# VHH binders against q9xhz8, part 23

Target 1, 326 residues: q9xhz8
Amino acid sequence: MGDTKVETISRLAQWRIENFGPCSFKKSDPFKVGIWNWHLSIERNRYLSVRLFPELSRVSKEQPPVAKFVLRVSNVGPNRRFYISPVYEKLLRTTDDCVWHVDSSFHGRFTIDVEFLDLKICPVNGGEASPVWPTDATMQSISTQTTLKCLSRMLEESILTDVIIHTADGTLSAHKAILSASSTVFKSMFHHDLMEKESSTIHIDDMSRESCMALLSYLYGNITQEEFWKHRLALLGAANKYDITDLKAACEESLMEDINSSNVLERLQEAWLYQLEKLKKGCLMYLFDFGKIYDVREEISSFFRQADRELMLEMFQEVLSVWKPV
Key: E = the ipSAE of ESMFold2; O = the ipSAE of OpenDDE; V2 = 0.75 times the mean of E and O plus 0.25 times the DockQ between their complexes.

## First folded at step 11 (VHH; framework vhh_enristomig)

Design q3 (at its last look DockQ between E and O 0.04; V2 from the best seeds 0.00; counts 0 for: pae E 20.9 > 2, grease 24.8 > 24.2, placed apart)
Fold by ESMFold2, look of step 11:
Structure q3 (fold): chain B 326 residues (1-326), chain A 120 residues (1-120)
Amino acid sequence: as target 1 above (326 residues)
Amino acid sequence: EVQLLESGGGEVQPGGSLRLSCAASGFTFSSYAISWYRQAPGKQREWVSTITSGGETYYAESVKGRFTISRDNAKNTLYLQMSSLRAEDTAVYYCARVTYSGSWDYFDYWGQGTLVTVKP
């Protein structure tokens, strides 16, 4: 006969209060709706105060609910009276995010109902909230989104990782299967290198922990545009080293987008090093066809002292083709 | 017996407007939150809008800014003013009261609803 249990079915929850007279506060046992456990609580003051909140846990902190719902309080018996809340729609993190003050005092036996009209998972890394109960999604789209969320969790929570990566300034855990599927270099490394094949460690001493984490985020499908933009040069180097062709091309296209006088010589040198024909031509056009070389005239001497002879020849040929005497 | 009778549906062109009405009887209308729901052919019934007994209004994101819910407690009537109508608004519209009835039900409605058709 305990009166702390909340009965649930689908999107509905009901808490039956058998005796609320001698106390000023009750909290329900947890009940499951969506991916969260929830509590209802009631507090006696001048009015009955009803609260709905998720049980505090790692899930509710990392994936808090955005809920649309209605609350109802009613007395028990043949002449029932009902009080219904506004429709709430809000992010629920704490007990204070949903407080409903009922304009009546209830004693003894009554019920509290919740109807969840919609329920979404707030993303931990930004973006749109994910519905718990999608109405128009196809199974293929659901399957794809579920897989991406699983991969993200595998990396973030280190679920069953089988390799440790030693970077220049820290370590990361990862999965050999993901690395091997994404890179023929990693695939060969785990197949032919007896130390890496038999041990659970590899060394990537030319990357910081942060830049290596950006590489892993790309490989696991959860890199943000901001992370990509910040680490473009490190990712280009890694993509070249580990033969990740699509990432290399993406880095090249991104570096084309913001060529300016502050970065053009560095980018020209990197384009030569990694044989990035599009970026190289873009830098040469910027400097010579659009005449921006005078903006870097103090830097150009230092650049020429370090530049490859064949790159210098190609630069000179660009000058000759653009600036023919007439 | 609780009765909710919808009216005001019809055919409109895209971008047009309609006002739906819901006449209520058999309960103290002013004491309840009342909602509009809709069901397109072959789809699940979905929530559109709610107005509380205190007059606070809430809308589904798909209709926010285009639909306005209101109530007239003296006439026991709920209204839905729809504007900027789109083809996806084509549905049968129901008014409903959310309540405990001794059986478990997601929403409460009475009658056949009113059809709104937005011509392609």
Scores: ipSAE 0.000, ipTM 0.098, lowest interface PAE 20.9, mean pLDDT 80
Fold by OpenDDE, look of step 11:
Structure q3 (fold): chain B 326 residues (1-326), chain A 120 residues (1-120)
Amino acid sequence: as target 1 above (326 residues)
Amino acid sequence: EVQLLESGGGEVQPGGSLRLSCAASGFTFSSYAISWYRQAPGKQREWVSTITSGGETYYAESVKGRFTISRDNAKNTLYLQMSSLRAEDTAVYYCARVTYSGSWDYFDYWGQGTLVTVKP
């Protein structure tokens, strides 16, 4: 049974190979994606070399494609194994413009897949390549970026702000609509609390102005990683207080990334305080499963004196689960 | 916007355990299969595990019996519990959203990855 024709659906192409047989090289039939016909080729030597290239045509010659794509090689069967290429973004003119070497000994039937993530056409007269198909992703990205810029401006320039936030050491202006959309607690404050509703003022006395600005930056979609990292504990507190679940989750994940001997006990306390189960588990694993409790021997006694009894019990249970009696 | 964010990577000794997380946003998490991949330095990206929307799990032979994939739809989070870790498990681990086309799975979104290093 010969190799199948390349099948395409939307931005996907699949080439099913029955076997190499005596051949060391195979080239697919042409398949159409965008405005070009394409070929896949495979060469078996030391490695399996997979190539994607446009069929030679006037269009491909004068207006070559810039393709962003991923290749996948997989065996056929219930125990599928996949090898995936990096994401390529290449101007493709010839067969050698993009080669993916796969270190796999595929015996028998296997499949080569191409996923086009983006496809651009180069102008005949030179210039920037333009997308062949507007990807929802591209449009969404453009739209999202535009929206975020707008929101950022709204905040930075105080465009039609309608609420004043009093912090521990300053005041900020924001939009009730954004706050209400982001937090049920804020929404409730503006709808049900007569004082806040009338005064268009809210008090966040437990946050600094800077931390609160970071919170707003998050809510308005323009927070930087640096700001987030700097203020993540304050943000966690705010997220918990104002029921901003996505922020709470983001903070938890961030705190899990940099657990070390210097911060693990503090992180554990925070996890307990804010009911962060993942972080708590992570800290316990760090301390007991990995035996890092020994690295914090000087601090652990103080921690135990201050820790909640329930937390202590949980810690003890964790120790019992990890440590087997001799 | 669809986003996948891996976390939980770090250094671990051989035989140790580690739990990775992938936080998903921007789509109905419960409706999609999600996979873990890994890429070791100088090596190709390889499939590790998949969990379907229905909860079915699949594993590469190299990790079968040692790794456990799970998901919490309420938290929009994918997990990979790794145990009995080996040096060869050292890699950047990626989560990917699976989209179905015909008889095969494709991956339309990837995370940035989290590094797992297994060393004595």
Scores: ipSAE 0.016, ipTM 0.202, lowest interface PAE 8.3, mean pLDDT 86
ESMFold2 (binder alone), look of step 11: mean pLDDT 81; pTM 0.804

Design q4 (at its last look DockQ between E and O 0.01; V2 from the best seeds 0.00; counts 0 for: pae E 27.6 > 2, placed apart)
Fold by ESMFold2, look of step 11:
Structure q4 (fold): chain B 326 residues (1-326), chain A 120 residues (1-120)
Amino acid sequence: as target 1 above (326 residues)
Amino acid sequence: EVQLLESGGGEVQPGGSLRLSCAASGFTFSSYAISWYRQAPGKQREWVSTITSGGSTDYAESVKGRFTISRDNAKNTLYLQMSSLRAEDTAVYYCARVTYVGSWDYFDYWGQGTLVTVKP
């Protein structure tokens, strides 16, 4: 008749059973959720036993489901009652992997509902199961990547550029809107340009064309790790000059990653010059808290002859902080 | 059609050595950074080593001093020389191409992997 059909909507499946009193076993028609077809079955012994399992196929053998779900059995009529299963989270290969025993007093007609809370594909060689349904984080990532591709294309193809940048050894084209959104310094430059009707050019004579391209790549969202590493000192200077706070912080973190005895004093001087508080404290901790100042004993005299007096005071304060009476 | 094909896996005794190869085709191999990854049974894939197009190398802390990554651009082949192998190095090893899309993003093409088993 039609009482084997399972109706699905979204992550829900419903099997309406018209009459099951004398019958000891029923299996539903297949229904699709995720990439698999599924069956529900019922069996009446002492209790009503409800099973959920994937239809045997090449897909279910090679990519079996890991499902998180809840089952519900309810009767039809004016005095409706519900029995709800625990939340199951299981790898489902066979009819025996999920059996729910319900102490039901229902007569005649009732329904079986499944709500799939999560579905994952289990790879045949083990490893991590992958989700079937996208998360909010997945959609955000897609949107973000699409935007980044657009910005990268704008820079690469010079689509509707409106400013020329003169560097120490060449020129580049860019977009005032991108520069202005990234830097209040650039925003102010272009506001004054509009007011005074000056040409659409700017000069960045303290950067090479290559290092300035690395800066643009950062601002348009397509800088590579190799470009960043190669140009991090030039990018630090530019980030300071153009007040690009996130880039300045990224350069600072990069310079902290490879502090060693051969560069720590130089890094401390750079941190003072650019007012990089984290790098400064990192260098001080390396020298004094970890005791590496003894590794630079011969260099320290030259450093102190050139260092700012306030920096030397901070170094002394770090020594006092480390040394404590017994 | 980018293709990456790993080979050279097998069984080895603790403390032994093994050399993995990854043959690349369908792209300009010399222009890309290439990495080795591995996946132990029941665990997530983890980064092992990367060699840049310019030949600079970097390694995970767990393999530093024991593994050496190299490339032969004339043969379009990536290598991983593994020495002083330990039981925890047992995994399927994959090579992957590093492709950059936007800031800090990269896109990997993966091979089918080659199994390395370090016997107890």
Scores: ipSAE 0.000, ipTM 0.070, lowest interface PAE 27.6, mean pLDDT 81
Fold by OpenDDE, look of step 11:
Structure q4 (fold): chain B 326 residues (1-326), chain A 120 residues (1-120)
Amino acid sequence: as target 1 above (326 residues)
Amino acid sequence: EVQLLESGGGEVQPGGSLRLSCAASGFTFSSYAISWYRQAPGKQREWVSTITSGGSTDYAESVKGRFTISRDNAKNTLYLQMSSLRAEDTAVYYCARVTYVGSWDYFDYWGQGTLVTVKP
């Protein structure tokens, strides 16, 4: 009885071999996985060499597969043994692109299995290979994008908004659910504060409408880098006030990226005000470790006059730490 | 994301015992069979043991009677109790999630492995 045809289900293929016989080489019938036909081959020499390769076709030539896969060889019987290949991730064009050598002599019936963990197709004109099958990551990405678009529309079109935000120079509408999900403070306002709960109105008088819109854009997942950069100080204040920890962290990181002589003192003040330890440390390092305090000599006196006494003490301590007596 | 993380590997004398653990996350652990594999230096990765979702166990002949596979679904953890260890048991041990297709199984996720060294 000849070898069986390769059976496939989903991303799996199984080739059952009855016996290797006197042959040193066997090639499977073609089997379809994804958009390609595939072959398995075995060669018996010092080792059993297992190969997976696409059948030659126009598609395989022009758009070869990048396959992530595992091979398994197992004997048939009561004393079953399994040998498993490493996970391969390879561009497969020819028979020799992937060879797995199995150090085992299989006598009698044995099975070769292949599991395709991922399959990508190369573009004809070059570029990054794209998945043939949706991956979890891909699906999540699609879902995320869809959700973000949805949320953006909810905000932009005021779809079933249920709260009015009064700002310093205007009003905005938003959703209690989103605000509550993003901030414990907002949650508390809507659930425990009778005035806000009844009126469905909150007052953010210390923010402009534009800044508040940036805040909402952040919360709804559609803020741009430009808007974030423009409003990051206001956002930091809001993050602190409404305990939006991720935003606070994002603002701190952003402010650390562009410390310079023109903004370092202001940044230091903000760091102190909002207890941003990383930013504070960064500013102090900039001023004293890197010696940039000399670049702000004209502004430093004014800063000292306005700075908190404790901040001044910290600054002084930093100076002492870097100062080397003659 | 599905993750498997092996631990418990180390050096042990022949005849000694060692217990490996595999911590699983990112999926319903109790719904899957889980297997142990091992790969010795210069050798092929070989099947060691499987425990099904129902608790049934199977072992390679080389480890039968010496190794015991078990699971704690509450902790999302797979175990391999190894006893009467031999030099030939020296290998990196991997846990793998099993998926059944028909009458056979495949392994869709693997851990990074933990090294077991049996030496005098």
Scores: ipSAE 0.021, ipTM 0.413, lowest interface PAE 5.2, mean pLDDT 88
ESMFold2 (binder alone), look of step 11: mean pLDDT 81; pTM 0.811

Design q5 (at its last look DockQ between E and O 0.05; V2 from the best seeds 0.00; counts 0 for: pae E 23.2 > 2, placed apart)
Fold by OpenDDE, look of step 11:
Structure q5 (fold): chain B 326 residues (1-326), chain A 120 residues (1-120)
Amino acid sequence: as target 1 above (326 residues)
Amino acid sequence: EVQLLESGGGEVQPGGSLRLSCAASGFTFSSYAISWYRQAPGKQREWVSTITSGGDTDYAESVKGRFTISRDNAKNTLYLQMSSLRAEDTAVYYCARVTYSGSWTYFDYWGQGTLVTVKP
């Protein structure tokens, strides 16, 4: 009884072999996965060598597959054994592009399985390979991008805006739903505050229009790094005031990345003001553990005059922890 | 996101015992069969054991009578109790989620593995 045809289901292929017989080499019939026909081959020498490769075609030549896949070899019977290949991710053009060597002698019936985890096609003109099958990640990415574009348009074009924000030097329009979804404080303002509910107006007098636009850009998912960097202190204030926790965290992380002698004291003050423990710790480490306090000797006196007494105590304690008695 | 995380690996003397754990997250654990695999240095990854969603168990001949697979669905955790360990049991042990489609059995998610070393 001859070897069975390769059976396929979804992203799986199975080749059942009745016996290897006297042959040292067997090649499967073609089976279709994605846009390519494929072959499996086995060679018996010192090892059982399993190969997966596309059938030669115009498509396979011009647009070869990049396949992420796993191979499995198993015997048939009560004493079943399974051997599993590593996960391969390879450009497959020829028979030798991927060879899995199995250190086992399979006598009798055995099965070779292929699980395609991902399949990509290379563009004819070069570039990044694109998935043949949408992955969850891909779909999410597409969906996310679409949503972000939509939200951006809503803001930029003032599509069905229902709230006016008065800033220090201008006005902006936004959506109550977005603000409420992003901040419990905004939610509360719109739902419980009668004046604000009726007027469809909120006042953010402590922010400039530009800074407030940056805030909205963040909330709508279209803020740039440049805008974030430019307005991160104002954003931090807003995050704190309106309890936007993710923004607060993002600001803290950003401020930690570029601590230097010119900004460390200001950063420390901000950390204290907004109870940013990571940033505070970072600034203290910068000043005392790394000894950078000497670089700010001219500014430190002024800082001490203005700093909260509790902050000063904490700073003093840090100094004591770093200094060793002579 | 589906995640499998193995733990419990370490060094043990021949004849000793060790218990491995696989913590699962990101899916309904109780609905899936889960398997253990192992890969010794320089060797291919081989099947060790499977426990179905219903609690049925299967073992490779090499570990039958020595290893016991079990699961705690409340904790989303798979276990492998290993006893009478041998030098040949030295390997990185992996847990894998089993998926069935008709007569097909495949493994769609794998853990990072935990090392078991059996040495005097």
Scores: ipSAE 0.000, ipTM 0.221, lowest interface PAE 12.3, mean pLDDT 87
Fold by ESMFold2, look of step 11:
Structure q5 (fold): chain B 326 residues (1-326), chain A 120 residues (1-120)
Amino acid sequence: as target 1 above (326 residues)
Amino acid sequence: EVQLLESGGGEVQPGGSLRLSCAASGFTFSSYAISWYRQAPGKQREWVSTITSGGDTDYAESVKGRFTISRDNAKNTLYLQMSSLRAEDTAVYYCARVTYSGSWTYFDYWGQGTLVTVKP
C-alpha cells in the first residue's frame, strides 16, 4: 500500500491516508522524531481511534519518550473538516499509552498530523528526564539567570545607586526602584519624597549593616541559604516592617523547620508579634501535644511574666484541649 | 458559517447557581473540542474549561469542583453548570471552538458572550 509513509519536518509529522474503508486498521511506516522511531495507527469501530507510539526497540525500552503533543485529523475536499485532540503529555512505552477517539466516522481520504510540543528522554535506571529540544522554559531560565546576574552586579558595584541606607553600624547604597518594587512601604516613602522634597537617605537603625545587607541580597535575588539562615529573625522583622509578604512567609516556614526546646518560647513570642498562625500552632503543638513544655520549665516562669495576656490565654486553652478527657 | 451563541447568563447571589448554554451551528459539532472562556472587567480573557470531542473534560483550578462542562451532540449544544458562585466569577463568558498548534491554543471561532454577574 502506497499510503503508509509519514512525512516529517522539524516537530511536525503528517500521514496522508488515500483510502480508508476496505479495512478497519492501518499502521504507518516508522518515522523519526527525536531519537525514536514512531508509528501512527488508526482503527475503525463506532469511531476513529488514532494511536501514537514509539517503535519497540532497545532505545524505546531503555530511554522511553515523555512527549507533549497534539493530534489532528482532517478530511480533504470542498467540505473540509478539522478535528484536534487535547494536548497530551505522556510517557509512551506501548500502543496503549495514547489513544485518541475522534467522534466521527472517517472513510476515504484524510490526513493525520502530529505536532510535538516537547520531547524528553526518560532513563530506565532513574534520574531526571532530559529535554530533546530547547523549550520556552529553557530560554526563560537563561533570561532569569541573566537578570539575576545584572541585579547582583548593580548591588555589588553600586551601579547608579540613588539612596543611602543608614544602619545601626554602617551605611549601604541601594536603588529606590528595587526597594519600591519590593515593598509598598518603601514605595510610599519614596513617592512622598518625590512629591515634596527629594531625599537620598533613609534610616534603618534597628538593623545591623550585615543584616541589612542580607535584606538587600534577598531583594536583589542574591541571598544564599546560609546567609538567609543566619539572619532569618532580622529578616522576619524587616519583612513585617516593610510589608514584604513572600519573605515573611519564607521566614515563617524556615523557623518551623528547627523548633526545639532552646528556641520554642522565643519563636512563640515572634509568632504572636507578627501574627504567624502556622508558627504559633507549631510551637503550641511542640510544647503541649508532644509534651516538651517540661523541657523549658526553668524558662517558662520568665516567659509568662513577659508574655501578652491574650497569648497566655491561648496557651491555657491549648493545655485544656490536651488535658480534656475523651 | 460557523456560529456559536451563548445564553443563560444573568444576575445571581453569592453561592448561587447558573447554567450557561452555547448553541453551535455551521460545523460538525461532535468533531470538535469546545471551551468556555471568561473575561472579568479589567482582566485578560481566562480559560475556564474544555470538553473534547470524546467527552474528556478539564478545568481551571479556580473553578474545579464548582463548574461542570458537558455537551449534547444531538442538540449541538455545550453547557457550563456553575455552582457556588463567587464575586470573582463575574465576567462575560464565551464559548470557543478549540484548535491546538505548538504550545499555543488557537480558537478559530468565538461566540458573542453572555454576562454573568455575581452581586456582592
Scores: ipSAE 0.000, ipTM 0.101, lowest interface PAE 23.2, mean pLDDT 81
ESMFold2 (binder alone), look of step 11: mean pLDDT 82; pTM 0.813

## First folded at step 12 (VHH)

Design r1 (framework vhh_enristomig; at its last look DockQ between E and O 0.17; V2 from the best seeds 0.00; counts 0 for: pae O 7.9 > 2, placed apart)
Fold by OpenDDE, look of step 12:
Structure r1 (fold): chain B 326 residues (1-326), chain A 120 residues (1-120)
Amino acid sequence: as target 1 above (326 residues)
Amino acid sequence: EVQLLESGGGEVQPGGSLRLSCAASGFTFSSYAISWYRQAPGKQREWVSTITSGGYTNYAESVKGRFTISRDNAKNTLYLQMSSLRAEDTAVYYCARVGYSSGWDEFDYWGQGTLVTVKP
């Protein structure tokens, strides 16, 4: 009875068995790893079957573990033999969720080791499993958040800003390094444009101060959804002008999400203007495939008068593709 | 395959004009900023001009007021109109696509270049 204790160190659990005797089954005492108590069991039949499973508890039921682990069995003595399992990654709820069969007859003293490589909590209601131990991804996330806070503070408090941006109705301060890192246009302004380099000023006269602040917020990583939505058209223009491709893509995606009869024609025009193929296609599909052109009948004539000839041709082609002759 | 092909180079007298073209293929031309570079004999390659996808243009101080960069997205072609050419403008001129993955500081594709010679 004295050989049921499991010792743990970090992510390793070791069960020392002195004598399996005539028994066909042995279960370990509970041992704590992560947020769960665990058990090991061994069964001797044709093979030695090793099982790892969580102790039944509220925690294990509501938050079952996804464990990545390796099992090792070794005898004690001068002729030490080691058996190593494959790496398992399993949701463990019951005793039978993971069974390792070892083709060995261990007589006498032997040890069972469990090395936990990873542990995750799996929500019962579905969702993404959360790691119990820090991973590279989590560390990166923490670091990223810290950095974003730092950058946000730099912008908000104007910490060591070195460039003044003149907008249509005001001025903002920013960092040349951030702007240069985000856009080849800005970089060019500071590195190749002598006047701007020396004056530490740039002019963005086609944006309001507020819109430009939204742009800076995006670049510094602290833009809110509200600000983005409010200024996404201005941001799109800026993205296109200053070659901020990820912003351009984000704007396109955003504009795709809320196409309706009140904005589709404008967005079609914008899609054409900025060569947003996805948005263009979406708008055309909305108008012609779904037949929503009838909802904008009052506006469509004005649109046709102003639209680019090539856009009109494309629209016509779309109509022909959708409206097949009877 | 991404390709950039320069043309329009030749010999011209000082004060003359020349128009270079860069034909692009193998990518969405309208989505990329494109630049002109030049390399004079025995000198390092130097930046001349850039035009962004949004039409923003910038020029090296040495060519400002004399050169004009433009693009025709429908033709996938970049242009460099050079005027008031000087002997120091003699170089092989290259077009280059801005590489977005390279942090905006590098170009991922280059043409083979076209030679411009300004001689009396």
Scores: ipSAE 0.013, ipTM 0.266, lowest interface PAE 7.9, mean pLDDT 87
Fold by ESMFold2, look of step 12:
Structure r1 (fold): chain B 326 residues (1-326), chain A 120 residues (1-120)
Amino acid sequence: as target 1 above (326 residues)
Amino acid sequence: EVQLLESGGGEVQPGGSLRLSCAASGFTFSSYAISWYRQAPGKQREWVSTITSGGYTNYAESVKGRFTISRDNAKNTLYLQMSSLRAEDTAVYYCARVGYSSGWDEFDYWGQGTLVTVKP
């Protein structure tokens, strides 16, 4: 190996210097650690100055390193001395960001070691720096994202589908295992089919092909917010029919989030129709606890004409509970 | 101990009606989806209908419009009202509790069944 080459293994780098005079300068060849190439340089005037810096490139400019590291200078042979730097933790952009001054009389032949204790990528648009080396939490995130991509591919490419769903205006293919894992209703429907591993058909006559595709996208983990918003009433119906608890809760919460004076009475009717206690309470709180009933005073008489008698009783009881004199 | 006991089976003429019951005990009945299945002589057991804890119903295509599943949570009882019965409806009818206690290949518990015979 030459006098400029840095050997690396794992998170360690070593530069062996063969001959260094009392007043001179040397810079190493680049060496790769993480996503960057690095240089070490050494300069001797009165003291030995050691620098660690990334090679200037698009990568180091746009994604500069935040490094935690330790430097060591040592001679070779039996009469060995060494110096160890403080632990540095720095954003390294230029040659001047890390300069270690060593009070050392080393001349001639010695080595410089770097141990990278941690290494992160500084983000382009702000935010949290990204670790270069994965942790347990990072591997879990990678694993879940990989799984979601696999499920999305299974649905989009119909890979080994084993059930055909007949909707009101078309058919879709899906996987009994996914449906059964998401719904005890589907699990019960496929009991013998799963054991016999036969293809089967089911009918979902109350959904369009498009809304049923939104349901499948939810179950396979790739539904968009736009698809959810567009189909949330159909998804609520499906969640109730197939006992998909988390989807039912998500639809209910979505309907609670956009309660306003133009929709609150309709939403209260929806909550009554589907027996959605949280949404019902939310509408009642909007109307009575927050006093928004005065914003719908022109509509309220028509609403009471059509409302279920038991719903009107609950509304009256809410008035008594919230507005009773203390 | 979870127990499901079917009753109400018997013989009926084609086009007739019959009401099956399933008495449930040993669990919180109102919290579970409950299903009816049937097994004709020499055939595999097949799904008939499911009712969710919230009262929503699902039916196999072969019985849709003719059978009605219902539940009475106060009595811990599941019902199957069968009408317009056909010879092909002849089977032993079972109720089952649906669960997630093990892998997706298992159901939670089965009753002993009640025989329904529709005369040719």
Scores: ipSAE 0.167, ipTM 0.685, lowest interface PAE 5.4, mean pLDDT 83
ESMFold2 (binder alone), look of step 12: mean pLDDT 82; pTM 0.828

